# VHH binders against q9p7j3, part 87

Target 1, 174 residues: q9p7j3
Amino acid sequence: MILPLFPETQVHVFVYENVSNCAAIHEQLISQNPIYDYAFLDAATILYKKQVYSAIIRALEDRRDEQMKTKTIHSEVILSLSPKTEISSAFRQFSMTKKSKNIVVVKIDSKLTEEEEFERLDKLVEGNRVEFSDEELQKLIDFKVLKKNYKLDPSTLENPLASILSSIALRGYS
Key: E = the ipSAE of ESMFold2; O = the ipSAE of OpenDDE; V2 = 0.75 times the mean of E and O plus 0.25 times the DockQ between their complexes.

## First folded at step 7 (VHH)

Design p99 (framework vhh_5c3l_4)
Fold by ESMFold2-Fast, scan of step 7:
Order: sequence, then C-alpha cells, then structure tokens
Structure p99 (fold): chain B 174 residues (1-174), chain A 120 residues (1-120)
Amino acid sequence: as target 1 above (174 residues)
Amino acid sequence: QVQLQESGGGLVQPGGSLRLSCAASGFTFDDYAMSWVRQAPGKGLEVVSDISWSGGRTTYADSVKGRFTISRDNAKNTLYLQMNSLKPEDTAVYYCATYSEWGFTDQDYRGPGTQVTVSS
C-alpha cells in the first residue's frame, strides 16, 4: 500500500484466522524478539480496512513529528487505534493476547516484498491467512468488544465507520 | 519473574502531598511503558497516569491533571508519582503496572498496591 502523505513508506497488512499458537507469539512479543517486530492486533477489535489505515497514518504522523509515545512504530500503530491517550488502555483493548484466535498483523518499513513477508509470517503464525478486506474482517469482529472500545451507542453500531475514524483522528484534541 | 513493589502511601490532610515509588525487578524496565492505576473503595480500576519507556511522553486522567506528575528513573528501575494538592477523592489503593510495548499480556503485571488516604 502507498499512503499519500508517506509515499516512501512500505506498509503490509495480513489477516489470519484460527490461529493456534497465539500464546507462543505473545511470549515472543513480551521478550522483544526482533523477528516478531510487527503490530499484532486482535481481529475481534478491527471492523474496517480504513480503521487500520487511519491508525497507521496517525502513527506515521507521530513519528514524522517526533511525537511517538511508544518505542516502536508498530507499538505506535496499536496505540493509535485507541480513542484514549492512555498507553496501557490501548494495548489492553487492541493488541493480541494469549487467548486470541484471529489476528491482524501490520508491518511498516519492511525491507522484504509482500510475498517474502507472507512466507516469513507463515512460519511464525499457525493459522489460515485470509484476504485483508472489510468482508473478511466482518467475519472476525466482536461487536461487544468494538462497542466497548469506541464507546458506541446502539444508534451508531449499525454504521460505526465515521465514529471510529473520528475517534482515531481526534484523540487528545477533543 | 516480574516483581513490582509500591511504597510511599499513607494518611495525609487535604491539600497535602505524597510521593509514591515503585521498585521494579525481573524484566528490562526501560523497555516498558509504565502506569499508575488506582482503585477507590467500591469502585473499579482507574488509570491515573501513563509514562513511555524513555519518560519522554506522559498522560494523565482529567481528575489528576495539573496535580500529579509521573516520572521514572531507568537507571534505578523505579517509577514515581508525585501527588500534590491531594483531595479526599484521591483516597484509593495505588498500583504500579506494566505492559509490553511489543504486545499485551493476558493480565497486566501490577504490584500489591499502596494505600493513600486523604482525610478531612
């Protein structure tokens, strides 16, 4: 993907369902193994491609402006999904856990092609890759989790895209 | 493996100050963001303040903004919370907590807590 304000930044997004080794991946993440330098998100929290893109753009803006709150660009993507400014809350809400079954994986600044990243991730993730599309994401979302994370009312739950995107864009400014 | 030990709580008069400390061991402290969270009697957990791995970024709950200051000393593996202009509403058990910036654990690591009582 090429982002209009960040045309030199390589971005790859992968979706895996029925992942059986989330506990092992999680252990590698907390030990800071550089092989696992990706943003690992729980797919239960992601409804739209635009939701992920908005968080990526926010993270890249914070890196450009030297305003990152976390140590890595991938951690900053996780933080940027949250409507709140509290770092610990964002990770609790959006990152994969040992109990996750479906995940969204983001890679920024890869020196590998998309095909090479896919081959590498297939060795790390024991699950089935599916297309990064709104259709596939809608199969994996947990609407109770989404409602809680973005404070959605029943009136916005049926068409939450604009509310989610504004929450990501306006975090800390309203 | 991970151990967090809070200290510095106590009884203080409204308008007073306290400084909380959290001694961390069993992990690479300067690789993790840290938080202070509190629980008042009969209420849920409230995140009071977050601090980034380097100390360069901090956030505060609206209830404490301008009164509390979070800081860390990575050389000493210690997290601090300077609490000024304390109010009865600040009465709570205060916990320090950590999470991995590389991912989230299925449970936040937190210490046993330190009691802060603001008595009028």
Scores: ipSAE 0.014, ipTM 0.359, lowest interface PAE 7.6, mean pLDDT 83

Design q1 (framework vhh_6qgx_2)
Fold by ESMFold2-Fast, scan of step 7:
Structure q1 (fold): chain B 174 residues (1-174), chain A 124 residues (1-124)
Amino acid sequence: as target 1 above (174 residues)
Amino acid sequence: QVQLVESGGGLVQAGGSLRLSCAASGFTFSSYAMAWFRRAPGKEREFVAAISWRGGSTFYTDSVKGRFTISRDHAKNTVSLQMNSLRPEDTAVYYCAAEPGYSLFDTASEYDYWGQGTRVTVSA
């Protein structure tokens, strides 16, 4: 996938449900194994495609402007999902954990085609691939987690899209 | 309750300049990407320019690159389109559009909020 604002940047987003090896993946992420250079997100935190795309675009803008706060573009995507600039809090809120069951995986600057990334990720992730769509994401979201991460009140839970995207866009400007 | 109101259209001679403005209300302006589209007489609506929610990224259709500049003012909740070196083929109704953080900024169907448009006529 190519973003119009970043036409030179390859972006792939994958969704897996019923993942049985999250503990093993988490161990590889902690050891910084370069094979696992992706943003591994807990699907319990992601409600919309636009939420992920907004975080990706913000991370790419920060990289272009030499304003990244983390070491990699993938960690910057995770930070960009958070309404706060505190790195450790963002990772606790949005990153896959050893107890995660459904995950969203983002790859930026892939040297592989989307098909090759699918093949590679299917070897790393023991779960079922599903379409990256609002419909599939809505089956995996945990509204209690979403409410906590974005500090949503009951009135915004009915249509939280604008509040979530506002939080992503205004991180550091509040 | 979301409103986008365009202004600044008018009649101008080829080679002239116009500045269009779009005033936004009813939503969190800085969390939305903003875009300008236009529709010429007898033609389909086409993308002109887009600016990201923070104003850090801009994207233009090839026919206006180097001539048009999109900008936003968060304090005034406005997006502007500075149009220089205008050509008769720039004659169109210009529409302001808003879209929360989507990656396909040049697709009209992806924009949820639209203004009523402002007419620009460029005479030969």
Scores: ipSAE 0.178, ipTM 0.571, lowest interface PAE 5.3, mean pLDDT 85

Design q10 (framework vhh_6qgx_2; at its last look DockQ between E and O 0.67; V2 from the best seeds 0.00; counts 0 for: pae E 5.6 > 2)
Fold by OpenDDE, look of step 8:
Structure q10 (fold): chain B 174 residues (1-174), chain A 124 residues (1-124)
Amino acid sequence: as target 1 above (174 residues)
Amino acid sequence: QVQLVESGGGLVQAGGSLRLSCAASGRTFKSYAMAWFRRAPGKEREFVAAISWRGGSTFYTDSVKGRFTISRDHAKNTVSLQMNSLRPEDTAVYYCAAEPGYSLFDTASEYDYWGQGTRVTVSA
């Protein structure tokens, strides 16, 4: 995928359900294995495609403006999902854990087609690929976690997307 | 909900300039990507320009590149379209649109809020 705002940057997003080896993936991430150069998100924390894309756009803009708070573009995506400025909090809130079952995987600056990237990623993730859509994400979401992460209340739950995107956008600006 | 109100339209000669403005209601202006669309007589609505929520990224339709500039003022909750070197084919009703978060699409259906439009007429 090419983002209109960043025409020279290719982005791929994949969703996996029933992943059996999240613990193993997590260990590789801790070890900073370059083969695992992706943003691995817990799908339980993601409700909308626009939530993910907003985080990606913010991360890319931060990089462009030399304002990244984290070491890598993929970690910046994780941070960008959070309404909190603390990196550790963002990772606790949104990053894949060893206990995760469903994940969203983001690749920035890919040199490969979506299919080629999928073939590489498929060797790393033991699970079932599903469509990256609001419909599929809605099946994987944990609303308790979502409400906690974005401090949603009965009034904001009427339009969760707007509240989530506002939280993402306004982080560090309020 | 967000309300959008366009202004600045009018009659101008070919080669002239206009500056359109869109005022947005609410306190969450920064959380919206903003765009301009236009609809010429007898034609469908088409994308013109968009700007990211932070204002640092823009993209344009090819026919207006180098002539039009989209910008935003967070303090005033406004988005503007500076139109230079106007052509008769730029004649249209121009609409301001808002998308929550980022601007990924140049498709009208991806924008949730719309203004009433402002008419721009460019004479030969």
Scores: ipSAE 0.457, ipTM 0.755, lowest interface PAE 1.8, mean pLDDT 92
Fold by ESMFold2-Fast, scan of step 7:
Structure q10 (fold): chain B 174 residues (1-174), chain A 124 residues (1-124)
Amino acid sequence: as target 1 above (174 residues)
Amino acid sequence: QVQLVESGGGLVQAGGSLRLSCAASGRTFKSYAMAWFRRAPGKEREFVAAISWRGGSTFYTDSVKGRFTISRDHAKNTVSLQMNSLRPEDTAVYYCAAEPGYSLFDTASEYDYWGQGTRVTVSA
């Protein structure tokens, strides 16, 4: 997929449910194995496709403007989901953990087609791939986690889209 | 919540210029990206141009690059489309549209807030 604001950048997003090897994947990420150069997100934190795309655009904007706060574009996507600029807080809130069961995986600047990334990633992740759609994401979200991460009040929980997207875009601004 | 009203359409000869304006009202307008779409007689709405919430990022459809310029005035809550070197093929009803945060797509179905449109006719 190509997003109009960054037409030179290839983006792939994958969703896996019932993942049994999150601890093993986490160890590979800690060891900085280049095969695992993706943004691995806990699906409990993601409600909308536009939430992920907004974080991607924010990360690409910060890379373009030489304002990245992390070492890789994939780490910057994780940071960009947070309404705050604190790196450790963002990773604690949005990253996959050893205890995660459902994950969203983002690949930016892939040299592979979407089909080739599917084949590669399906060998790394022991789970069931599902469609990247609002319908599937809604089955995996934890609303208590979402409320905490975006500081949503009860009135916005019923329709949080605009609040979440604005929080991502306005991070660091009034 | 955003309400959009377009103005500035009219009749102009090929090679001429028009400036379209879109006035937005709503308490959260400044956090929305803005776009212009157009619909020629008998055709679907097509993307023309978009500007990010900060005004620093823009993108255009290929057929208008170098001829049209989108701009934003946060103090007045307006978005403008300066249309230069107009062609008969630019004849259409022009609509402004809004999306929270970033303008993610050039697809009309992704935008929830729309104006009523302003007509532009370019004669040969």
Scores: ipSAE 0.425, ipTM 0.729, lowest interface PAE 2.5, mean pLDDT 87
Fold by ESMFold2, look of step 8:
Structure q10 (fold): chain B 174 residues (1-174), chain A 124 residues (1-124)
Amino acid sequence: as target 1 above (174 residues)
Amino acid sequence: QVQLVESGGGLVQAGGSLRLSCAASGRTFKSYAMAWFRRAPGKEREFVAAISWRGGSTFYTDSVKGRFTISRDHAKNTVSLQMNSLRPEDTAVYYCAAEPGYSLFDTASEYDYWGQGTRVTVSA
């Protein structure tokens, strides 16, 4: 996938359900193993494709403008999902944990086709790939977690997309 | 929820200029990315330009780069499209579209809110 504003930056997004080895992946992430250089998100926190795309775009804009707050573009995606500026809270709320069951995986600056990147990732993740689509994401979301992460009230829970995207956009500017 | 009203269309000769304006109401304008699309007779809507909610990121389709400039005015809650060096091929109904957040996509299905359109006719 190529975003119009960043035409030289290839991005891939994958969704896995029923992942059995999140603890092993987590260990590799804290060890900074470069083979695991992806953003690993807990799918329980992701309802829309646009939620992920908006975080990616914000991370890329912050990199372009030399305003990144975290060490890697992938960690910046995790921060960018959050309505709050505190880095540890963003990772706690959105990152895959050892106990996660379903994940969304983002690769930025890929030099591979989607299928080639999938072949690499599939050797790392023990789970079932599903389509990156709003239909599949809504099967994996935890609405209680979503409501808490974005402070959604009952009036916004019927169509929360605008509220979520505004939270991502307005972080630090409220 | 969000209402968009375009203005500034009209008839202009090739090589001329027009400035389109889109006024937003209903919700805070500050958190919305804005885009212009156009539809020529017999064609589908096509992307023209987009601007992020704070105005720091812009994107243009190739055929208008260097000729069109998208901008926004937070005090007036408007987004504008300055259209210079107009060509007959720019003849279309121009639509303002809005999407919350960072959605600077060039695909019409990504935008939730649309204006009614303003007609631009460029005579040879």
Scores: ipSAE 0.173, ipTM 0.594, lowest interface PAE 5.6, mean pLDDT 86
ESMFold2 (binder alone), look of step 8: mean pLDDT 81; pTM 0.841

Design q100 (framework vhh_8emy_2)
Fold by ESMFold2-Fast, scan of step 7:
Structure q100 (fold): chain B 174 residues (1-174), chain A 124 residues (1-124)
Amino acid sequence: as target 1 above (174 residues)
Amino acid sequence: QVQLQESGGGLVQPGSSLRLSCAASGRTFSSYAMHWVRQAPGKGPEWVSSISWRGGSTYYATSVKGRFSISRDNPSKTLYLQMNSLRPEDSAVYYCAAEPGYSLFDTASEYDYRGQGTQVTVSS
């Protein structure tokens, strides 16, 4: 995918359901295996494609402006999903855990072709790849998690998109 | 083979101060964000504090904010937690943890912390 504000930045987003090896992936991330250099998100926290793209754009803006708060662009995507500037809270709220069952995986600045990324990631993740679409994400979301992460009141739960996007865009400024 | 070694715990009275240390080996310490996590008897692990890889950003759990201060010395590969105004509810085993690019701690209770940690007991 090509972002209008970052036309030279290649972005790939993958969604996997019924992942059986999240504990093994978690171990590889802790051991710094460079093959696992992706943003691994818990799909229970993601409701919309625009939510993911907004976080990616915010992370790319922070990198452009030399305002990144984390070591890598992928960790900056995870931070950018959070309405707070607290790094540990953001990662606890949005990162894949060893108990995760459905995940969203983001790759920025791939050195591989798109086809090679698809092939490689399918070998790392033991689950079923599904379309990155609002329809598929809505099957995987946990609304209790979403409400807690974005401080949504009951009235906004019926149409939370604007509130979520505002939280991402205005992180640290509200 | 222990990558992180905690020390500095002990028995202190309420209102006292204590400084914990975590010595790192086996990895490039200055490349990681670092965390303090504690576990009280009968409870799951609770995140306490975090510090960015260069020390420019620090974060604290609400329960310790204003009382605890996290810091690091990258040349000596050591992480510190300065604990002031200690309360009985701060009694726990304290563990340090390294973040290799991003944190996978969804909740502290979902992750097993290796090593013996350092015991802090605050009693009156």
Scores: ipSAE 0.000, ipTM 0.154, lowest interface PAE 11.8, mean pLDDT 79

Design q101 (framework vhh_7n9e_1)
Fold by ESMFold2-Fast, scan of step 7:
Structure q101 (fold): chain B 174 residues (1-174), chain A 124 residues (1-124)
Amino acid sequence: as target 1 above (174 residues)
Amino acid sequence: DVQLVESGGGLVQAGGSLRLSCAASGRTFSSYAMYWGRQAPGKGREWVSGISWRGGSTFYASSVKGRFTISRDNAKNTLYLQMNNLKPEDTALYYCAAEPGYSLFDTASEYDYWGQGTQVTVSS
């Protein structure tokens, strides 16, 4: 079970490769269109499933404790991926951009099943769905981006999982 | 990173108007959501208004709603704040801020790209 401390919370994570309409999606996100109420992440920044789930757990903890810094749970997930509590830095580091090619999409508090969310997202995202797995994520990661975002040195890059998870868990204390 | 330069501030009497400008250089302005914030003497920073990258959405603090209008000209890489019916409590250093992508900030102090500011003084 991925979220034992939040068993009532519906969480879905989707991965799309070769997305051709990132510029159009980006415009909808900036206009705050409620149809696009998801966390849209650049897959170049995500190496592990645990990285995404750790950010989700941190965001849910901040919501539970009434300590969210952003207006939505989905923006809080984006903030929670960052090792710092600077909102603008987190969005620059982890959010999809007009130039993104591969994306990770997170939905929290869905009133829809996973299948229904896929049907809805297929209308919004022009790309190929792939499995949310470490194997698929490792095909899409940009190690230069990962190194920069988490301040990893060459020795840490050989096995970065613990450093990434610590950065997420200790956000605001480092 | 965006370089931001504010202008248009000055001394004005209560009930008057001013138009502030923020000129962006270095990177393309059209990729950023833009904001106006202010800081009065002895107070913290507060955001005043925000506008999406293409101008389709705007946000205003309750203290200025109905009196201030934010706008942008992407061809000129310039952000504007039209300030009408100015009050002494509007006296502050006004600065602009930029954020790539969508921005969901609730306080001005959370923005990374700040200009140096332009002073607005409203006499009673």
Scores: ipSAE 0.000, ipTM 0.142, lowest interface PAE 14.4, mean pLDDT 80

Design q102 (framework vhh_7n9e_1)
Fold by ESMFold2-Fast, scan of step 7:
Structure q102 (fold): chain B 174 residues (1-174), chain A 124 residues (1-124)
Amino acid sequence: as target 1 above (174 residues)
Amino acid sequence: DVQLVESGGGLVQAGGSLRLSCAASGRTFSSYAMGWGRQAPGKGREWVSGISWRGGSTYYASSVKGRFTISRDNAKNTLYLQMNNLKPEDTALYYCAAEPGYSLFDTASEYDYWGQGTQVTVSS
């Protein structure tokens, strides 16, 4: 996938359900194993494709402007999902944990095609790949987690897209 | 909720210039990604240009890249499209569009709010 605002940047997003090895993946991420250089998100926190794309574009803008707060573009994507600029809070809110069951995986600056990245990830992730679509994401979301992460009141929770996207775009300015 | 009103369209000869404006009502303009779409007679809506909520990122369709410039003035709640070196193929109804936060700029279907449009006609 090529983003119109960043046409030189290759982006791939994958969704896995019923992942059985999240604890093992989490250990590799803590060890900073370069094979696992991806953004691993808990699917319980992601409701829309636009939510993920907004975080990716925000992270790419921050990299372009030399305003990154984290060491890698993938960590910056995780930070960019949060309405706050607190790194540790963002990771607790959105990152995959040892207890995660469904995950969203983002790869930026890949030298590989989507199919090649898929083959690589299938060796790392023990789960079922599903389509990156709003329909599939809505099967995996936890609305209690979403409400807490974006501080949604009951009225905005009914149609949260605008609130979520605004929170991502205004991170650090509100 | 935002209301959008376009202006600045008209008849111009090929090679000429026009500047379109989009006036937004409401207090949330600065938190919206904005864009311009167009619809030629008998065709669907097509994206022309987009700009992020801060104005730091812009997108242009390949057909207008280098000729059109999108900009915004958040203090005036106004979006602009400066159109230079116009071609007959640019003839269309031009629509202003808005979506809260940052959005993908390459599809008309992804924007939440659209204006009524302003007609641009470029004679050969």
Scores: ipSAE 0.005, ipTM 0.334, lowest interface PAE 11.0, mean pLDDT 82

Design q103 (framework vhh_7yz9_2)
Fold by ESMFold2-Fast, scan of step 7:
Structure q103 (fold): chain B 174 residues (1-174), chain A 123 residues (1-123)
Amino acid sequence: as target 1 above (174 residues)
Amino acid sequence: QWQLVESGGGLVQAGGSLRLSCTASGRTFSSYAMGWYRQTAGNEREWVAAISWRGSTFYADSVKGRFTISRDNAKNTVYLQMNSLKPEDTAVYYCAAEPGYSLFDTASEYDYWGQGTPVTVSS
């Protein structure tokens, strides 16, 4: 995947449904195992491909400008999904938990090909890989979670894309 | 409720300059990425330049060094300064807006489009 604003940056996004080992993955993330250096997101929080891409672009912009607030580009992606700059809150809102069932996984600056990353992740994640598409994401979203995370009212919830993207772009300037 | 209005197009000789303006009506302009696209008859719209809500600028290879995109949030206006114009720059130029960042160089990915302003560069 090539992002027009960062064409030299290699980006891979994977979606897994019916994941049975989220608790085991969560323990590896807490222990900071380098093999798990990915952004692991709860799919219940992601409605659009553009939502993920906006967070990635924001994180890459912050890295370029030497303004990252977290230790890795992958944790910066998680932070960038949040409308606020509070790190612990962003992780509670968007990061995979041991109770998650469907996940979105982001890899930036991989030294592996996309196919090699697929093989590696398929060994770490016990679930079914699905296409990274708006159609598939909309099967996995929890609208109650989305509404709470972005503070959407009922009228905005009918077409939330613009509100979500603006919140990501304005993170820290609320 | 958003409306984009382009202006500044016209007929110019090769090597000349034009400045295009796009003014948005409505609130939240400062949170939007703004872009310029162009289209010739029978072809799809091609991306020309984009400016993020922070003012970071991005250009297609065909216009780098010749075109400059800028914005004035107080006036809800985005500009495209076109220098060293070539006959192949002849097209209808469109202003586009999307919340956050321009993630795709495809015309259908933008939320709001203007009516377009024609630019003709004589050889």
Scores: ipSAE 0.005, ipTM 0.308, lowest interface PAE 11.3, mean pLDDT 82

